# VH-VL binders against UPF0738 protein ABC2521, part 2

Target 1, 124 residues: UPF0738 protein ABC2521, of Shouchella clausii (q5wf04)
Amino acid sequence: MKQYKVSAIEVDEEASTVELEEEIDAQLAARLKPGKRVLVDSDQYAFIYILEDEEAFYAIRFEKNVWPALNEAHKLKTSYYVKLNEHTRLALVDMEEELVFLLENIRGNGNYGEAFEQAVNDAF

## First folded at step 9 (VH-VL)

Design p3 (from m2 with heavy chain L109E, light chain D93S)
Fold by OpenDDE, look of step 10:
Structure p3 (fold): chain C 124 residues (1-124), chain A 124 residues (1-124), chain B 107 residues (1-107)
Amino acid sequence: as target 1 above (124 residues)
Amino acid sequence: QITLKESGPTLVKPKQTLTLTCTFSGFSLSTSGLGVGWIRQPPGKALEWLAVIYWYDSKLYSPSLKSRLTITKDTSKNQVVLTMTNMDPVDTATYYCATHRFAYDSGPEYFDYWGQGTLVTVSS
Amino acid sequence: EIVLTQSPGTLSLSPGERATLSCRASQSVDSSYLAWYQQKPGQAPRLLIYDASSRATGIPDRFSGSGSGTDFTLTISRLEPEDFAVYYCQQYSKSWTFGGGTKVEIK
């Protein structure tokens, strides 16, 4: 599965824009849709938003380095958009709701791994 | 082609820990878009979701039971294991494992293939 | 948590009749996250409908799903003997919840 690492999150009052380390080509960007799911990579300390087209899934990786910015967005309960390239932005539908659920699921739950849980608790 | 089978003790004493294993074939948890969940059903009652684990080591637990649940996977063995601590007679139920498959361009939030289930009775 | 209420609890019908099962959600549910299952005695549930209205593989066309928002319906156009079972609706909203089920029994 192709993964795109988040380089930064620009947080505004109502909407946050997610920047990627790598731009997505126009052809693929035109096909991508929000998967409306956030997964957790507890081994690599990442939240992963799933994107999809008709043939495959793709991952937007929110690694530990962007968690402070992500938390800022979370505190403001913003909408989320990912800048796929210069001309295309995609709404990360249900990003906030998924994140909220995951945070609640992780907090006080060592089943995710104590180190990971602590890291999440420290960041959010 | 896809099959799942639950195994483990059928009788557990109160306060003991239940360990169930789901052994599956026809797919791999290394494949993107796949997950395995556990659902239980007390005799004559409705279904209750317990936990899910995805192709990433991403886990979700029932909010009400997360403190008692641990879900893990062994991809090489095609197995998912669920542990549930502090069992009580109220936890008597048929426990199912099932595939949770992401679908392209559709909501993936269903369980499409189920094991036959295993009845676990909690009794002194 | 979204609560799914199914009605009626029991539906008594004869083969050949039309069955209409209701699933009402305590709050709006995205149709993409609404599914229906069939469960016969001693068997595991079987997926019938996903995405509120899409039939799962191998499901006869006499089964259909419809609805949006808080009201969803499973319809069996003409009941076959093998259709007498318990039917559950299921939704996803960060967690999975099931309805209480509707038992379709032979009259």
Scores: ipSAE 0.328, ipTM 0.833, lowest interface PAE 2.2, mean pLDDT 93
Fold by ESMFold2, look of step 9:
Structure p3 (fold): chain C 124 residues (1-124), chain A 124 residues (1-124), chain B 107 residues (1-107)
Amino acid sequence: as target 1 above (124 residues)
Amino acid sequence: QITLKESGPTLVKPKQTLTLTCTFSGFSLSTSGLGVGWIRQPPGKALEWLAVIYWYDSKLYSPSLKSRLTITKDTSKNQVVLTMTNMDPVDTATYYCATHRFAYDSGPEYFDYWGQGTLVTVSS
Amino acid sequence: EIVLTQSPGTLSLSPGERATLSCRASQSVDSSYLAWYQQKPGQAPRLLIYDASSRATGIPDRFSGSGSGTDFTLTISRLEPEDFAVYYCQQYSKSWTFGGGTKVEIK
């Protein structure tokens, strides 16, 4: 699975724009669709939004370094868009709803690991 | 082809911890598009999902049972393990493991391949 | 949490008849993320329909699904002897919840 690390999140009142460390070429960017699911990588302290095309899945990784900005977007309940390249933005459909469910699932649940749960509680 | 099989005790006492193992073949949890979930069914009653696990130690738990459940994986052994603490006679059920598949154009998905199930009886 | 209510609880019909099974959600099921399963006694559930209307591999065309939002239907156009079973709906829009089931039995 190809993973794309988030470098920054630009948080505005109604919308947040997610920037990636690596550009996605125009052909792939045109094929990508939102997967509407957020997963957890507790070992690497990341939330993962799934993207897909007709053949494969791709990951947008929100690692701990961007969690402060992610929390700002969460508190404002913004919509989310990822900047795939200079010309293409893609809506991260259901991002906030998935994140809300995950944060509630993690809280008070030591089964994700005490260190991970504490890191989430500190950031959110 | 994809196969799953549940193993573990068929009889437990109240207050004990149940440990069930799902051994699978035909896919890997490090590979995109598939996860493993646990579902139970009390005799003559409806199905109830318990937990799911994906790659990168991504997992979710049923909100009502999260304090009692732990799901882990051993990717090298093609196994997923569910533990459920503080068993009670109401937890008597057939426990299934099943694949959870991300489909193109769909988000979180249905369970398409099921193990045969294992009946766990909690005797009073 | 999305609660799925299936009706009727039991449907008593004869072979050759049409069966219509209802699944109603307590809130809208996004993108029609709804599946139907068949379960015979002593067996694991079998996937019939996914995404409200798509038949799973190997499922005969007498099984059809329809609906969106909060109201979903499974139709069996002509019941065969092997179709007498319990049918469950399941949504996968928010978490994973199952309906209570509809038993289709021989009248």
Scores: ipSAE 0.177, ipTM 0.708, lowest interface PAE 5.6, mean pLDDT 87

Design p5 (from m2 with heavy chain P108Y, light chain D93H)
Fold by OpenDDE, look of step 9:
Formats: structure tokens, C-alpha cells, sequence
Structure p5 (fold): chain C 124 residues (1-124), chain A 124 residues (1-124), chain B 107 residues (1-107)
């Protein structure tokens, strides 16, 4: 599964723009759809938003380095958009809802791993 | 060709910990878009979701039961293990493991393949 | 948490009749997150419908799902003897929740 790391999150009052470390080509970008799911990589300390096209899943990785910015967006309960390239933006549908659920599920729950749980608690 | 089978004790004493193992075939948890969940059903009652585990080490727990639940996977053995602490007679139920898959171009979430279930009775 | 209320609790019908099962959500549910299951006595649930209206693999076309928002319906156009079972609706919103089930029994 192709994974794209988030380089930065531009947090605005109503909407946050997610920037990627690498640009997604126009052809793929045109096919990508929000998967409406956020997963947790507790081993690598990442939240992963799933994108999809007709044939495959793709991952937008929110690693620990962008958690502070992610938390700012979360606190404002913004919408999320990922800048796939210079010409294409994609709404990360249900990102906030999924994130909220995950944070609630993780908080106070060492079953995710004590270190990861603590890191999440520290960041959010 | 996907099959799942629950195994573990069928009788548990109150306050003891239940450990159930789901052994599956026909798929791998290393494959993106796949997860395995646990659902229980008290005799004559409705279904209750307990937990799910995906590729990566992504887990979700029932909000009401998360403090008692731990879900883990052994991808190499095609096994998922659920532990539930502090068992009570009210926890008497048939426990199912089931596949949970993301679907392309939809994003719907459901449990498509189920084990036969194992009845766990909590009694002194 | 979204609560799914199924009605009626029990539906008594004869083979050949049309069955209409209701699933009402306490709040709006994305249709892509709504599924229906069939469970026969002593068996595990079987996925019938996903995405509110799509039939799972191997499910006869006499089964159909419809609805949106808070109101969803499972319809069995013509009941077969093997269709007498309990039917559950299920949704995903943060977590998975199931309805209380509707038992379709033979009259």
C-alpha cells in the first residue's frame, strides 16, 4: 500500500489543509476518493487516513511530528483537506469524527501500548 | 474460502479472564483493507461488537468495554486473540470472530465472514 | 452512539408473502455504513445487504435493502421457507452497533 507522509498541516479556523511530503501525480489524484477511515499505527506512532481508488488503498500518514498541528485542527474541529498536488485537493471526509473516536478509544487505554497511549495523551 | 474459528474455554468463573483465539484462513491480516473483529451475543439477545484489529497494529474497542478488552494478532499464525478481564455471568454469550473489510469505491464497514461462534458461560 | 431500533420485533408471515423490516437510527447514518444480517437458529449471522442496498455475494434477489438517513428497510419480496430467521441491521459510526433484531417466523 502506497503511503504518503504528511509534511505539514495548515490549520485555519474552519478548514485545515494537509500537505504531503511528495506530490501525487495528476492521474492518480483524479481517481482518489476518501476512504472515510482513520487507522492507528501504534508501532510507528501514526494516524493513517485511508484513501482509495478503484483498485487500491492509499495511506495518508499523520506521524508524530505533525501531531501538534493535528491537535490544533482537532481542537478547532475543522474540516480536513489534503493537497494531493498543485491542482487537486481532496476532502478527508470523516477525518475529525474518526480522529475523535480514536482519541477517546486510546485515552486511558493501555491496550494500545503504554508508550503510544502516553504519546497520544501528551499530544492531544 | 475464508474461514474463521473461535477457540478457548467454554466455562469461565466470575472475575477470571477470558482468552479467545480466532484462527482464520483464506486471508492475511498483512493485507490492507482487512480486519478481524469480535462480536458477542448473549443467548436470545442481540449482537454486540467488542473489538476489531486491522493491519498495522490498529485496534478499536467497544467504548463501554475497552477497559476490559485486549485484542492482538499474530499474522504469521493467522490468529487474533481477544482477552476480556473480570468476567461476570452477564458476559455469558456466544462469541464470534468475523472478518471486517473495507470495500473499494464505497467505504462501507461490515462483517462479511463469521466464525461459527463459541459459547462462553460465566458461572461459579 | 447511534441506536438502531428494529420493528417489528416479530413478524409472522407465511411462505410466499412479502416481508418488510424496518431499521430506524437515532440519528442519520451514511447509507454506506448500513448493513443487514440474517441469523438462523444455532448459526452465525450472515451478511445479506451492505451499503444499505447492495446484496452480498450469493444472496438471492428476493432480498433488497433501501432507505437513507434514519430509516432503512429490508424487504423480502417472497418468503421462502429458509428465510424464516432473525434479521439484524448494523451501522458504523465510530463504533459498530446492531439493532435488536426482527424475528421473521412462520404463521
Amino acid sequence: as target 1 above (124 residues)
Amino acid sequence: QITLKESGPTLVKPKQTLTLTCTFSGFSLSTSGLGVGWIRQPPGKALEWLAVIYWYDSKLYSPSLKSRLTITKDTSKNQVVLTMTNMDPVDTATYYCATHRFAYDSGYLYFDYWGQGTLVTVSS
Amino acid sequence: EIVLTQSPGTLSLSPGERATLSCRASQSVDSSYLAWYQQKPGQAPRLLIYDASSRATGIPDRFSGSGSGTDFTLTISRLEPEDFAVYYCQQYHKSWTFGGGTKVEIK
Scores: ipSAE 0.269, ipTM 0.813, lowest interface PAE 2.1, mean pLDDT 92
Fold by ESMFold2, look of step 9:
Structure p5 (fold): chain C 124 residues (1-124), chain A 124 residues (1-124), chain B 107 residues (1-107)
Amino acid sequence: as target 1 above (124 residues)
Amino acid sequence: QITLKESGPTLVKPKQTLTLTCTFSGFSLSTSGLGVGWIRQPPGKALEWLAVIYWYDSKLYSPSLKSRLTITKDTSKNQVVLTMTNMDPVDTATYYCATHRFAYDSGYLYFDYWGQGTLVTVSS
Amino acid sequence: EIVLTQSPGTLSLSPGERATLSCRASQSVDSSYLAWYQQKPGQAPRLLIYDASSRATGIPDRFSGSGSGTDFTLTISRLEPEDFAVYYCQQYHKSWTFGGGTKVEIK
């Protein structure tokens, strides 16, 4: 699965813009749809928003270095848009709802791993 | 061909911990977009989802049972393990493992390949 | 938590008749996340329908699903002897829940 690492999140009062380390070419960007799902990578301490096209799944990867900004967007309950390239932005539909459910599911019992749960608790 | 098989004890005393193993073949949890879930069914009653684990060790637990459940995997052995603590007679059920995968234009929505199930009875 | 209510609880019919099974959700669900399963006695559930209306691999075209919002229907156009079983609907909204089932039995 091709992964696109988040370099920064620009948090505004109602919307947050997710910036990537590399641009997505215009043809792929035009085909991408929001997958409406967030996963975790507990070994690498990342949240992953799934994108899809007709053929495959793609990942937008939120590693710990952007968790402070992600928490700010979470507290403000902003909508999320990813900047795919200079001309294209895509709404990350259901991002906040998925994150809220996932954060609650992680907390409380160490069953995601004690170190990972602690990292999430420290950041969120 | 995809197959799954549940294994573990068939009789457990109250307050003990249940450990069930799902052994599968015909796919790998290192493949993007795949997961294995656990679902139980008390005799004569409806199905109840318990937990799911994905290729990134991403996991999700039933909100009402999360404090009692732990799901882990060993991709080299094609196994997923469910642990459920503090067993009670109400937990008597057939326990199934099943595959969870994306289809085009759908996400983590359904369980398509099921094991045969294993009946676990909780009694003194 | 979303509750799925299936009706009727039991549907007594003869081979060749049409079966109509209802699944009602306590709040609106995305039809892309609505599935139906068949379970025969002593067997694991089998996926029949996903995305509310798409047949799973190997499922005969006499099975069809429809509906949106809170109301979903499974139809078996002409019952075959192997279709007498219990049918469950299932939804996903951050977690999975199943309906209580409809048993389709021979009169």
Scores: ipSAE 0.560, ipTM 0.851, lowest interface PAE 2.1, mean pLDDT 89

## First folded at step 10 (VH-VL)

Design q1 (from p3 with heavy chain P108Y)
Fold by ESMFold2, look of step 10:
Structure q1 (fold): chain C 124 residues (1-124), chain A 124 residues (1-124), chain B 107 residues (1-107)
Amino acid sequence: as target 1 above (124 residues)
Amino acid sequence: QITLKESGPTLVKPKQTLTLTCTFSGFSLSTSGLGVGWIRQPPGKALEWLAVIYWYDSKLYSPSLKSRLTITKDTSKNQVVLTMTNMDPVDTATYYCATHRFAYDSGYEYFDYWGQGTLVTVSS
Amino acid sequence: EIVLTQSPGTLSLSPGERATLSCRASQSVDSSYLAWYQQKPGQAPRLLIYDASSRATGIPDRFSGSGSGTDFTLTISRLEPEDFAVYYCQQYSKSWTFGGGTKVEIK
């Protein structure tokens, strides 16, 4: 699966804009749809929002370096948009709902791994 | 050809820990978009989802049972293991493992292939 | 949590008759995020329908699914002897929940 790392999150009161380390070309950007799922990479300390086209899955990776901004967006309950390139934004539909579910699922018993759970608890 | 088979004890005492293994063939959990879930069914009652694990070790647990459940995988052995602590007579059920796959153009999942199930009885 | 309520609880019919099974959700479910399973005694569930109306591989044309929002239907156009079983709906738009089942039995 092709993965795109988040470089920054610009948090506003109503919406947060997710910026990527590399731009997605216009042809792919035009095909991408929100997958409406957030997954966890506990080994690499990341939350992953799934994007898709008709043939493949793609990942938007929120690694620890952006967790402070992600927590700010989470506390404000903003909507999320990813800036695919200079001209294209895509709504990350259900991002907050999925994040809430994951944070609650991780909390409390170490079954995601103690180090990962602690890192999440410290950040959120 | 995808097959799954549950294995583990069929009789467990209250307060003991249940460990079930799902051994599968015909697919790999290294393939993006694939995962394995556990579902149980008490005698004469409806199906209840327990946990899922995905292709890169992302996992989710039923919120009401998360403190008692741990799901892990061993991709080299084509196995997924479910551990459930503090067993009680109400946990008597047939336990199934099943494949799940992100559906094309929705990013959501249903359970395609199921094992035969294994009845676990919790008694005095 | 999205609660699925199936009705009727039991449907008593003869071979050759049409069966209509209902699944109602407590919140709107995108019609693409609902599945139907068949389960015979002593067997694992078998996927029949996914995404509300798409038949799984190898499922006969007599099985059809429809509906959207909160109301979904499984129809078996002409019951065969092998179709007498319990049927479950399942939503997968917000985690995974199953309905309570509808038993289709021989009258």
Scores: ipSAE 0.493, ipTM 0.825, lowest interface PAE 2.7, mean pLDDT 89
Fold by OpenDDE, look of step 11:
Structure q1 (fold): chain C 124 residues (1-124), chain A 124 residues (1-124), chain B 107 residues (1-107)
Amino acid sequence: as target 1 above (124 residues)
Amino acid sequence: QITLKESGPTLVKPKQTLTLTCTFSGFSLSTSGLGVGWIRQPPGKALEWLAVIYWYDSKLYSPSLKSRLTITKDTSKNQVVLTMTNMDPVDTATYYCATHRFAYDSGYEYFDYWGQGTLVTVSS
Amino acid sequence: EIVLTQSPGTLSLSPGERATLSCRASQSVDSSYLAWYQQKPGQAPRLLIYDASSRATGIPDRFSGSGSGTDFTLTISRLEPEDFAVYYCQQYSKSWTFGGGTKVEIK
């Protein structure tokens, strides 16, 4: 599964823009849809928003370094958009709802590992 | 052909930790869109979902039981392990592991293949 | 948490008759996340329907699912002897929950 790491999150009052370390080519960007799910990589300390096209899944990785910005967006309950490239942006549908759900699911006696849970608790 | 089989102790004392292993064949947890879940069923009662682990090292737990549950996978061995702490007689049930299907935008979140289940009795 | 209520609790019918099973959700459920399972005594559940109306692989066409929102239905057009079992509906919405089940027994 192709993964794209988040380089930064620009937080606005109503909407946050997710920046990627690398651009996605125009052809793929045109096919991508929000998967409406966020997964957790507790080993690598990342939240992963799933994107998809008709053929495969893709990942937007929110690693620990962007969690402070992610938390700011979370506190404001913003909508989320990912900048796939200079010309294409995609709404991360249900990102906030999924994040809230996961934060609640993560918290609680080492389900995902104590270190990971602590990191999440520290960040959010 | 997909097959799953639960293994572990069939008798557990109160306050002890239950460890169950699901060994499967016919698929790999490295395959996108596939996961493994655990569901239990007390004698003569309905089904209760416990946890799920996805192909991309992500986990979800039952909100009511999350503090007691841990799910892990060993892809190389085609095994998924569930641990449940602080067992109580009320936890007596048949425990099933099952394949979980993904298709985010397509809307598939079901369990399509089940193991035969293993009856776990919690008694002093 | 979305609660699924199945009715009736028990349905007594004869082979050849039509069975209609109801699954009511406490909140609206996305039909794409509604499934039905069959469980025979001493056996594990078997997936019958997913996406509210799609038959799983190998499931006879006498089984059909329908519904949306809060009301879903499993229909067995003509009961076969092997269809007498307990049926569970299941939904996903930030969690997986099952109904209490409907037992289809022979009259």
Scores: ipSAE 0.334, ipTM 0.828, lowest interface PAE 2.0, mean pLDDT 93

